# VHH binders against DegV domain-containing protein DR_1986, part 1

All scores and structures are predictions.

Target 1, 281 residues: DegV domain-containing protein DR_1986, of Deinococcus radiodurans (q9rsy3)
Amino acid sequence: MSIAIVTDSTSDLTPEHLAALGVTGVPLYVLFEGQLYQDGVQLSARQLVEGVRAGKAIPSTSQPSPAEFAQAYAQALEHADEVLSLHISGQLSGTVGSARLAAQEFGGRVTVVDTHTVTLGLGLQVLRAAELVRAGQSVPQIVQTLERVYPQADLRFTVDTLDFLRLNGRIGGASALLGGLLNIKPLLVVRGGRVDAGGRVRGQKKALADLAEHVRRYVSQHGGARVAFLATVGGEEDRAAVRAQLSDLHFQDMGDHEIGAVVTVHAGPGAVGVALEPLSA
Unless a header shows other numbers, all headers, positions and changes below count from the first letter of the chain; antibody chains are not in Kabat numbers.
F, E and O stand for the ipSAE by ESMFold2-Fast, ESMFold2 and OpenDDE, each averaged over both directions (binder to target, target to binder). V2 = 0.75 x the mean of E and O + 0.25 x the DockQ between their complexes.
[cut] stands for letters that were removed.
The coordinates of atoms that the task and the answers printed are left out; those that the model quotes come from them. Centres of patches stay.

## First folded at step 4 (VHH; framework vhh_7sr4_2)

Design E1 (from D6 with Y104I)
Fold by ESMFold2-Fast, scan of step 4:
Structure E1 (fold): chain B 281 residues (1-281), chain A 124 residues (1-124)
Amino acid sequence: as target 1 above (281 residues)
Amino acid sequence: EVKLVESGGGLVQPGGSLRLSCAASGFTFSNYAMGWYRQTPGKQRDLVADITSGGSTKYGDSVKGRFTISRDNTKNTVYLQMNSLKPEDTAVYYCATSYVQWTIGGDTKYYDYWGQGTQVTVSS
């Protein structure tokens, strides 16, 4: 049996990445200035950040409908026997719920997975699933492998302000960091499918050093890692600064990635982070 | 760097046996499917057998019941046991795997890796 992979736009995989992997991405939406835009198709992260910096209100986001997933699944099943559908954490978005409703129409041919993460955390799971499809694994074998990988997967980041997470209701356990002093930078993790507090440090340099140290510790504890470096618009130099602190460390480098528009609505401009997973299950 | 090295080919009489080996390096072998393909001059490569990371096997119709594919993850090696060889089995046999690598800058590249091939000749 052949397997098609479907994901959503919060994977932050580019159209080129998705095409190379043979993966279909279903877009989430940004509500910005009274207009609805498809993530990465009708509104770029840069356009969103430029608008917010120019004084426009912080936007909001919405999930794809069950009908949109049903269309994606029907199209995928024209060239595959089964669909494996991987999505942003159900605690961060209703996306996986929409996918599960749509899957009911397909008689067991569509398997929906809550990845418990977002951005390149999800993107790395999509890449691993694509590799395992190419390796000839069945859907149950792939799901079992992802279940072994997920508890070891990690997403750690810093933001300029908690306002974007707070105003859009995704601050989670990081609400404990509200009311910080001037020049105190929050460190955040995605843990158990939600945003949580990862610490707090004084100043941006210490925040970037913390991210680099976290990569070192992870690589040491797991005997290697796949590492993706992440930034929202405005965080590119800081992302490079984290990478520069790791020039002596051996890991599988998954590249530098721009966080897309939907995830940028929640993290804000100037965010920097790392997504990590083990080399093997 | 991904490297696949085949061995075990040679000349054998009809009805004879050969065991091919493919030593793999440069990737996490246990996570990837491995396959054997064969090619005669002027023709496309045909699947002989493949084995998933989990050990499930698939065979080309012409070799079912005669050939057996297996793997040893501790040695990073895939094998093809060839029994009841026929003149029609004469070909260059290639070991192959597919591997995805991210480039600097986040681009994803698909790479199909092939060994250099090993000649199998079945002749009276």
Scores: ipSAE 0.000, ipTM 0.132, lowest interface PAE 15.9, mean pLDDT 85

Design E2 (from D6 with Y104L)
Fold by ESMFold2-Fast, scan of step 4:
Structure E2 (fold): chain B 281 residues (1-281), chain A 124 residues (1-124)
Amino acid sequence: as target 1 above (281 residues)
Amino acid sequence: EVKLVESGGGLVQPGGSLRLSCAASGFTFSNYAMGWYRQTPGKQRDLVADITSGGSTKYGDSVKGRFTISRDNTKNTVYLQMNSLKPEDTAVYYCATSYVQWTLGGDTKYYDYWGQGTQVTVSS
């Protein structure tokens, strides 16, 4: 019955959130100016953005090794019977592959799940899994519940530029939005484990209005929702502007979240988004 | 405003050499992949060479061993050194900057910003 939860740093849950949930986060890495930094430990998103704004090259990222996952699993299993390991989409990162390799040496005691999402999309699944562990559900029951949530989960965002996604090869289907017009704001989604086109509008105000309208439709279609509001460094005021458009709407508010350094490498500064899931699976 | 300005084109005899330059402005040059493409009348633009922000290079099959792409981030300039020129190298050469980085998974490089082109003619 005792289940430990492991995730990775692309969940963008703070150390305080992870500690409160009893969840272990395994860090991804940022390669910046020839040096390797652990996500959120050795390099903050703000430090990364300040460096890029000062003219430094856009960084790259790397996944944790199988050895790092094996160490996390061994430590978790000192105090739990089983591990449930939830990770960023395998289409966006090799992280789930590293976790699966490590899990092979634990005789079925470690279950690895590709959540098909990233940032607070992953963070919300970690929160749900932790709630279900506290409710006394088994690993197969929790996995079944998460698999019912995935088709309804939604991540929608806008970025200042597609350059960060394109330079690191994570633009996916959003490459269809490359139109050369400098005042066009792309609308992006994460569905089926990859970044895809969600539309395009002229101007930032229309992009923020689109995000707010998307939340309204989701809440209406699902009879409520859990909603997390997201921004990379520089997007905080725009995140507040999206919230302000929704003051009349009733939903379960999962808070305002800063996107961490690894995800910021791919989204860039000034990104704003919403992560959505149904109230019940 | 992003602007790419090519120079160095001209008329040269077979076996000769030319060095093309592309001066870039309006973006953080060192962060972007740069490429050279060429076009003959009635045909699509074909990749000649590209260079990533980190300096990794790729060449079209017809120019491997003869052409060299390089960049100078202090001058915001990309270069194409063309040696052992052949009549079939006659084309308009375009400098471009990329919106998509190549990955092993097969994502192609898309070039969104183009210079106006510079004519290279290889003829006796």
Scores: ipSAE 0.000, ipTM 0.111, lowest interface PAE 19.2, mean pLDDT 84

Design K1 (from L2 with E106T)
Fold by ESMFold2-Fast, scan of step 4:
Parts: C-alpha cells; sequence; structure tokens
Structure K1 (fold): chain B 281 residues (1-281), chain A 128 residues (1-128)
C-alpha cells in the first residue's frame, strides 16, 4: 500500500528537502502590512526580518483552510493509496483542525497526526515517517512509532526578545520569564504542545553553552540522538557556535536549518535552537 | 464500493451471549476505525463500542464490562462479543467505518463518525 506524506510549512524543511523526500508541504500564511503571503513561497524569513528591521509592525500568521488541505490530499491520492498528514501542534495553530476537517471527506484514506511540536521538531517526525514509509511500514505502524518517540523528543531554543511570542499569543508558560534586566536571555522549551520556560541566563554565551550542555546530557541519557540545529535570520553564527561546542560528541547529525517566515513571526530574528529525538523507538 | 455486512444476530434468552461480526470490503480496512451502534424503534442510534485502527477501544456506559469489541485485520472483520445480555439490549445493531486521527500527546486514536459508512444492521432480541 503506497503512502504519501503531507506536512505543513512550519516543519521548516526546505522545498528541496521536501521534494527529495516526496513530501507535500501545505503553506501557512503571514499577514504583513495588510497582505497575506504564503510561507516560504511569497515571503521569505529574510524579507520578513528586513521589513521588521525597517520599522514595519511585527506580522501575524494564519492557518491553511480545509479547502487547501482537501486539494493537497486529492493530489496526493492521485499517486498514492493513503495519506499520512503530520502537523504543527494544535495548541500553537488551527492547522491540524483544518487538516482533520479536510480528511473527513476522503473515507479513511487520510490519517492526520497532531505532532505536538513545531519547526524541526515536526521536521524530524516527517523525516522519520518518510524513512518508515521507505522501509515498507504501514500507517498504523508508523503512527505507533511516532507515539513511542514523542515522549522522548525535545525542542529547545533561546530568543533575543519575548515580544514576538507575546504579541502573537504563543508565549505560553514562558510568560513567567517576562520582565527582567538588560542582557538576560530566556531559555525556552516546547513541551506538551506549548512554549514553556526552560530558564533565564545572563548573556548570549551562557545561553548557547546551556543549549550545548542540554544536547550532551540528552545524548548521554538516550545512548545517542538525532540532532537538528536551527536558527532564525541573524542566529546563524550562534547556531554554528553551538555546533562547534559539540564537535567531540557522536550523534546522528540531521543538519543546519533556517526557521521559516511563519515560525520567525513567533520566535523573532536571532533565535537559536536544537531539536532532538532518540535514534530508535 | 464500500460494503459492511453484519451477521450473528438473533433471539437469545436473558443472561445469554451472542457474537456479532461485520465483514468489510471496498476499502483499506486496517486504516479505518470501526464501530458498533444500536437503535431501538423510535430512538436515535447510540454508540455501543468502537475500535480505532491502532486498537484503542471505547464503550457505551450501559455495555461496559459486558461487551468486547475486537478486530482482525487479516480477515477485514470487526467483532462484538456480547455477554450477560439483558432485555434492554434488544435493538438493531449497525456496523460503521470511519476515518482515524491520532493525538500523539494522549497516545490515542480519534474516531469521527461524521462520514461513516454503515451496514444494513442485524437484529438482536433478548427475551424469554
Amino acid sequence: as target 1 above (281 residues)
Amino acid sequence: EVKLVESGGGLVQPGGSLRLSCAASGFTFSSYAMGWYRQTPGKQRDLVADITSGGSTKYGDSVKGRFTISRDNTKNTVYLQMNSLKPEDTAVYYCAAGPTYYDILTDSGYYSPEYDYWGQGTQVTVSS
């Protein structure tokens, strides 16, 4: 039974990565200066950051419609018997809800999964699902594997400011970190489908060191890991600095990734993070 | 063409047992959630039991502990084992198939009856 994978643009896998995997990405939208732009298609993260730096207001985002998901599912089912559809946390976006509504019209041929994460946290689940499809696993087997992986998965990051998460209502439990002194850096985690507080440190070097230490601890506790390194526009050198602190550590390297426009609306420029999952379930 | 064919109904005395079967064809059975509903004349259909593609089960309050739903993906069949039958269990029992959704955080399958396929039903009468 052939399986097509569908995800959304908040996976932050590039169009080239998605094409190589045979995965369809459905774009979310950025509302910027009164206009809607498709994530990564009509507006890049760099264009968004340049606009904000030029004095434009922080944008907002919106989910794909059920009709857009229905179109994606119909297209996928032209070349596959079943669809496995993996999406950003339902607590961060209505995207999974739109996908579920669309899926109801396809007579059980579409299975929709709320991954309870975002960006490369979702991207890693998409990569694992694609690997399991290539290995000949069924949709129920793949979902069971993701269910075993999720409790061990981790997404951690630091941001220059909490304003982007706050203004768009995605700050979650990290609201506990609001207020503070100059040069205080928040440490954040995606936990239970929401952004939550991981701590506060003085200075960027300490924040990057804490991210690297978290990776070392995770790898030790799990006997290895798949690790993706991520940054928004302006965080690329800091992402490289985290990676450099881990040059002696053995893990499965899932690459360096730029966070896309929709997720950048919420994290802001200069964000740096790591997405982690175990080698096997 | 989706087909659901129920069997195993009949007349049984109170305290007796019946096993209902629903043979499915025309779709990928292993990917669908399957359910049993029942309807008494003049009433709406009520959930008896359902089972997701992953095997998670849910039961109506009136049958919990007495009925067991199971599935055999190799035979494209869902079963309802009915024990300790009561006169109040008298109804037409319908097999249904619907889409499956997964919530990884709760480690559970989600079954939506909105676009369900339905069988023709099988009569169960509990009377002495």
Scores: ipSAE 0.000, ipTM 0.115, lowest interface PAE 19.1, mean pLDDT 84

Design K2 (from L2 with D107K)
Fold by ESMFold2-Fast, scan of step 4:
Structure K2 (fold): chain B 281 residues (1-281), chain A 128 residues (1-128)
Amino acid sequence: as target 1 above (281 residues)
Amino acid sequence: EVKLVESGGGLVQPGGSLRLSCAASGFTFSSYAMGWYRQTPGKQRDLVADITSGGSTKYGDSVKGRFTISRDNTKNTVYLQMNSLKPEDTAVYYCAAGPTYYDILEKSGYYSPEYDYWGQGTQVTVSS
């Protein structure tokens, strides 16, 4: 039977990429200056960053409603027998809860998955799920594969400031990195569905070198990798610098990705990172 | 009024076979995920097998290759064909219906539908 994939805008896959995959993306929202904007539809990450740089307060975010998910599921089921719905960690957002409420209206036709990741960590799971749908796998087989891949998946990044994660309550275990000496840069990971401390180094160049070395070690330890490079607005040159340090390394290149507006609210401008997973499950 | 009625349980010798049936009424059967769970005294219910409205199946690790779940939407019935039965399969088997959700950090590798409806259970005893 045919399977449609639904995800949310925190996957940070572009609308064009999702359309090419036949995947539906449900947008989260940014609350900025008293107004609510759909992620990537009504407010771009660049517009958000420009507003913050102009002195506006750090915005907040909110999840899609159950009604919005119900609409997406009804539409997907017009051309598919089942829906596989993959979402941002329930520890970072109420999005998966809204999806589960909506799924109640469709009985067993909609399977909702809490992926326990975000941004290209989620994006890589969506890409793998789409590949497995094309390969003719069932929803339970796809979920089992994602479950096996998850313990090996990795999301590592650095930010200009911890303020964005702190003020919106998503700093998690990285709160241990608050305070410290002059010119310290935090390294952060997503582990077990939440943000956690990945280390600290002196200066931006050492942070970028850490990310590149992390990719190199991952590829060595896993015999290869799928690697996505990600940045918020202002981090594009640093993303290129990480990539340039890996020109001698063989891996499956999943591309350069801009982090969208919702995730940018939490990471802030100038963030750069890598998302990693094994070549096969 | 929702009703799930299990049948087909009983006593069987190791290596034997049983077929469980669950007859459903009072809801739109074809739209629901259906599952079989089992419970041993003193323990929580474990997934045996489930089947989505579209026919996709999942099995608990201990029963893969031995048990087969199937559904007949014209009869509003879900079946569990149990082959090569072992003493460890002794349990009360429950039929369940509901939507499906999964948490990727679930340790057992099972995924669990959020079941709205449960049957009263049927005893399966495997002993010589």
Scores: ipSAE 0.405, ipTM 0.798, lowest interface PAE 1.8, mean pLDDT 88

Design K3 (from L2 with E106K)
Fold by ESMFold2-Fast, scan of step 4:
Structure K3 (fold): chain B 281 residues (1-281), chain A 128 residues (1-128)
Amino acid sequence: as target 1 above (281 residues)
Amino acid sequence: EVKLVESGGGLVQPGGSLRLSCAASGFTFSSYAMGWYRQTPGKQRDLVADITSGGSTKYGDSVKGRFTISRDNTKNTVYLQMNSLKPEDTAVYYCAAGPTYYDILKDSGYYSPEYDYWGQGTQVTVSS
């Protein structure tokens, strides 16, 4: 029985990569300067960052409608027997709720998963699901594997300012880091489906060293890892600097990724991070 | 056409046992979450138990420890084993099927009672 995968644009996998995998990405939206833009289609992360740096107000975001998911599911089911639909944490977005409502129209042919992660944390789950579909696994087997992987998966990052997470209500447990952050860089994690505090260090160099050390500890503790390196616009050189600190370490390299417009609204420009998962599952 | 056909209901004395079966046809059973709900006249349907396609279960508070839900994907059937039956278990028991939803952080894989398909129900009466 053939399985199609559907995800959303907060996976931050490129349209080319999704197309090569046969995965459908349903876009979220950015409200910027009074106009609504479809993530990655009508607004680039670079255009958004340039506008904010020019003094325009911090944007907001919104989820796809149930009707948009129903259209994606109907199209996928033209070429597959069932759909596995993997989405951004329900604690960060109503996206999974829209997917669940749409799934009701398809008589059990659509399975919806709240992945409790975002960006390449979600992207790595999508890549693993696509690998397991190609290996001939059923939807229940794939979901069981994702459930086994999740407690070991990790998303760690640093941001230039907490204002983007705070103003859009996604700061979560990292609100504990508010106040007394002059010359201090926050370290953040996604834990239990929300943003949480991962520490604080003095200066960008120590923040990048923390990310590199985190990868080294993870690889040591798990006997290997799949590692994705991620940055918003303005963080590309710092992403390269983290990677350069790991040139002696053996891991499965999942590439360098640009965080898309929707996730950039929440993280802000100059963010740098790593997404990690175990080799086997 | 989708069909859910319940069986195994009947009259039983307090302390007795019954096993309900729900035979499903017309859809890909292994992909569906399945549930048992019960209803007394004039009241809303209450969750008895549900089971995801992966086998995670959830129970209503009043039946936990006494009832066990299970599924057999080769027979397209979901079962409810009912032990230590009480007069307050008297109700029409309905089988339900809906899209599978997984919350990766939930132990039992809770999902909404917004089911697509319902059986006609089977009467369970617990009386001396």
Scores: ipSAE 0.409, ipTM 0.797, lowest interface PAE 1.7, mean pLDDT 88

Design K4 (from L2 with D107G)
Fold by ESMFold2-Fast, scan of step 4:
Structure K4 (fold): chain B 281 residues (1-281), chain A 128 residues (1-128)
Amino acid sequence: as target 1 above (281 residues)
Amino acid sequence: EVKLVESGGGLVQPGGSLRLSCAASGFTFSSYAMGWYRQTPGKQRDLVADITSGGSTKYGDSVKGRFTISRDNTKNTVYLQMNSLKPEDTAVYYCAAGPTYYDILEGSGYYSPEYDYWGQGTQVTVSS
């Protein structure tokens, strides 16, 4: 009856947070200056950003192998009856495919989920799944809850430049925002498992105000929300500025989160965002 | 070794009923997701119905309300009750066992046909 949760490093939950939850995180990789680094283990987001700012080329990323997932599943099953494995969108990464191949060796004991989200969008699903495990729910009940929550979930952010998404092929529908007038800031969403355009505003101040207004509207429409605040390296003050605009608003605060190295390769430095979900399914 | 043995197929008139059974051996049945898939010549296998180890079910759109999947863990058997059969239901029906894969946008209870354990199939023919 016991369920272990496995996720990947693009959930952007810290190793300390995952350990406190009893969740295993399988790292993705960054290929940087001809060397392969494990996300958050061998290369921090700050080290990556400092290298790029110093003139090094924008890195690329890769998925964990099926063998790495098989090892994680075998270890989890030493202490649990079943595994629930929650991963970054299959449209953004081959990670879920590697997990599916590994699951073959374990029969019905491993359930793999393509979450169709990333960063704290995935992180919020992991947190909810961990809560439901502690509440005694079965794997099918947990997945059914995640399926009901997903259409209400929201991941909205702004970036300093679209170059990082463009060069690594993850810009998706946001390619419609390429070009435009000086000092135009893109607003982006993750929708249907891909990055998409969320709008355009003039200047960073208006972009941060848009994120705050989006949270306010969401809370009003849903009678409350769980809210996580996100930033890549260089976005920390702007993340605080979004939070400060919401001091009068009541919501469940899921904390301030730094986006990790793998996701930073795609979003770039100075990105700021919010991840939202309803209080209950 | 894993064995899945289907039974209960046959010829039936439109509007009739059949109950398919799949007897499983060689693995811990209660831990596995079980499903029924069907295939007509020249087409890929399509999901008819599946049931997880916990009892959650999913149905293909063409069979919802007409077919019911169930499992009996004491007998290591999964069943497919087929009511209001139509000529379009004519196919070879396959029993499958394996890990469960969920796609949040496609729905729960799907698992990959390429890697699951499969039975030999049982023919269902709906004609007058």
Scores: ipSAE 0.451, ipTM 0.809, lowest interface PAE 1.8, mean pLDDT 88

Design K5 (from L2 with E106P)
Fold by ESMFold2-Fast, scan of step 4:
Structure K5 (fold): chain B 281 residues (1-281), chain A 128 residues (1-128)
Amino acid sequence: as target 1 above (281 residues)
Amino acid sequence: EVKLVESGGGLVQPGGSLRLSCAASGFTFSSYAMGWYRQTPGKQRDLVADITSGGSTKYGDSVKGRFTISRDNTKNTVYLQMNSLKPEDTAVYYCAAGPTYYDILPDSGYYSPEYDYWGQGTQVTVSS
């Protein structure tokens, strides 16, 4: 029984990654300067950051419609028996709700999953699901594996400012970090489907050292890990600095990834992070 | 073509037990979420228990610890084991089938789908 995978653009997997995996990505949207853009299709993260740095208003985002998901599902089912649809946390976006409405048209052939994560946290789940499809696992077996992996998965990051999360209503538990003194850097985690406080440190150098130490601790606790390194535009050198601190450590390297335009609206420029999961469930 | 046939209902004394069965045909049973709902005259249906294609379960607060839902994919059948029955459990019990929706957050796990298919119901009466 053949299974097609559908995800959304907040997975931050490139069109090239998605094509190599045979996965369909449904784009979310950015509203910027009064115009609507499809994530990664009509607006790049770099174009968005350049506009923000030029002193323009902070943009907003919106979810794909049920009709867009229905089109993606119909197309996938031309070449597959079933669809497994993996999406950004329902606490961060209405995307999974649009997917559920669309799935009702397909008589149980579409299974929709709220992954309770975002960016490469979602991207790593998509990669694992694709591996399990190739291994011949059924949709129920794949979902059970993702349910076992999820409690061990970790998504950690630092941002230049909390304003982007706050103004777009996605700050979650990290609101405890507001009222910052000069040169205090927030440490953030995605936990239980929302952004939460991971701590605060003085200075960027300590924030990057904390991210590296967190990876080292995770690998030790789990006997290995899959590790993806993340940055929004402006964070690339800091992402490289985190990686350089781990050159002695053995882990499965899932690569360096640029956070896309939609997620950048919420994290802001200069964000750096890591996405972690165990080698096996 | 889809058919859901409930059995196992009846009259039982308070504190007794019943096992409901729902035999399904006309769809790929293993791919569907299955549920039990109950309805008292003049009220909306409420969730008793459901089970995803993967085996994750959810229970209504009033039945948690007393009722157990299970499925047998080789027999295309879903079961509801009802223990420690109370007069307030008296209702028509409906079997339902629909697409699976997952919430992989620990302990919140599964959101009940809007079910596509329903059985005709089976009466359970708990009285002395």
Scores: ipSAE 0.005, ipTM 0.321, lowest interface PAE 10.2, mean pLDDT 87

Design K6 (from L2 with D107R)
Fold by ESMFold2-Fast, scan of step 4:
Structure K6 (fold): chain B 281 residues (1-281), chain A 128 residues (1-128)
Amino acid sequence: as target 1 above (281 residues)
Amino acid sequence: EVKLVESGGGLVQPGGSLRLSCAASGFTFSSYAMGWYRQTPGKQRDLVADITSGGSTKYGDSVKGRFTISRDNTKNTVYLQMNSLKPEDTAVYYCAAGPTYYDILERSGYYSPEYDYWGQGTQVTVSS
């Protein structure tokens, strides 16, 4: 049986990368200045950041409709026997719920997975799923592999301000960090499908050093890693600085990634992070 | 109420064949993944075979090439065709049902051991 993969735009894999993999990405939306924009198509992360810096209100986001997922599934099933649909954590978005509603129309040919992660955490799962489809694995085999990978997967990042996560209700357990941030840089993780506190350090240099040391510990503990480096607008130099601290370390480099508009609404400008998973499951 | 009723078990000589059936009711069968698992006394359940709602199959290493899982959505039934039976295939065989939705964190969804529903089992004995 041939398998098509569907994901959503919060995977932060570029449309070009998804197209090269044969993966369909369904866009989420940004509500900005009273207008609804498709993630990465009608509004870039840079345009969003420039607007906020110019005094416009922090935007909000919304999920794709069940009808949009049904269209994506119908199109994928023209060229495949089954669909594996991988989505942002149900604790962060209603996206997986829309996908599940749409899947009901397809006589069981669509399997929907709540990945309990976001951005390159989801992106790495999509890349692994695509590799396993090419290797001839079935949907149950792929899901079982993703389940084995998940408890070892890791997403760690720092932000310039917690306001973006707080305003849209995605701060999760990191709300514990709100009261003490004079000259303190928060370290954040995605854990259990939501944002949580990962620590506190004084100053940007220590935050970047923490991210680099976290990669080193992970590689040591797991005998290697697949590592993606990520940044929102304004975090590109800091992303390069984290990478530079790891020049002596051997890992599978999954590249430098720009976080898209929807995820940028929640993380804010100047965010930088790493997404990690083991080499094998 | 969900019910899974296994049938077709029994005694067979080594090299023989059996066909197990599992009749399902109380849920939308065509939307569920179905599986066969087996257990010997005092041991955990092992995957024999499973089949997604879309028809993709997976087999346990010990049964690949000998067993075939299939489903008939018009009869709400999943089947296990067992060929070239060996004494080590002796076990209670269980039917299982799970949705084509999977929650990675909760480890809930289709496939062993995380199926939503299990039958009562049917005994298969392979002996000379």
Scores: ipSAE 0.446, ipTM 0.843, lowest interface PAE 1.3, mean pLDDT 88

Design K7 (from L2 with S108T)
Fold by ESMFold2-Fast, scan of step 4:
Structure K7 (fold): chain B 281 residues (1-281), chain A 128 residues (1-128)
Amino acid sequence: as target 1 above (281 residues)
Amino acid sequence: EVKLVESGGGLVQPGGSLRLSCAASGFTFSSYAMGWYRQTPGKQRDLVADITSGGSTKYGDSVKGRFTISRDNTKNTVYLQMNSLKPEDTAVYYCAAGPTYYDILEDTGYYSPEYDYWGQGTQVTVSS
């Protein structure tokens, strides 16, 4: 059975990377200044950040419709026997719900997965699923592997301000970190499908050191790791600084990634983080 | 066209056993979640048991430990083994099929069955 993979734009894998993998990405939307833009197609993260920095209001986001998923599934099934559809946490977006409704039209040929993660946490699951498809595994075998990996996977980041997460209702348990003093940096995690508090430190240098130490500890505890480094616009230098602190450490490097427009609406500019998973499951 | 055909119903004495079968056609059976529901006249359909494409199972509280759901993907058939039957188990039993949806934090792998397709039902009567 040939399997096509579908994901959404919050995986933050570039359209070029997805195309190289043969994976279809369905875009979410940004509502910005009264206009609706497809994530990464009609609005880049940089354009969004420039608008906000120029004094425009923080945007909002919306999910793809069931009709858009049905179109993506119909197209994928022209060239594959089955679809495996991997999506952003249902606690962060209604995207998986739209995918689930669309899947009902395809006679069991589409399997939808709530991945309980976002950005490169989802991106790493997509990459692993693509590897397992190439290895000849079935959809149930792939899902079982993703279920085994999930409890060991980790997404840790810092943001310049909690306002972006707060204003769009995605702050989750990190609301406990609100009301910080000047120069206090929040540390955040994605756990159980939502944003949660990972700690607080004084100053950006300590936040970047925390991220680097977290990677080092993870690699030690798991005997290795697959590591992706991520940043929103304005966080690229800090992402490089985290990487530089790990030059002595051996891990599977999954690359440097820019967070796309939809996720940037929620994290804000200047965010930096790491996504981690074990080498095998 | 999706078709679900139930069989194996009938009259049985309290404490007896029955095995229901549901033969499926018109879809990729191995990719579907399958379930058994039951209905008595004037009441809503209740979940008896379901099984995901990956084999994870869920049971209604009233049947746990007495009924077992299983599937045979080579025969495109789902089964319900009913043991220690009680008069309260008297109902029309329906086979259902829906797309597979996985929630990776749930033991069952299938968050909530949104079944698209139903069989015509098979009568089970438990009486002395």
Scores: ipSAE 0.343, ipTM 0.754, lowest interface PAE 2.4, mean pLDDT 88

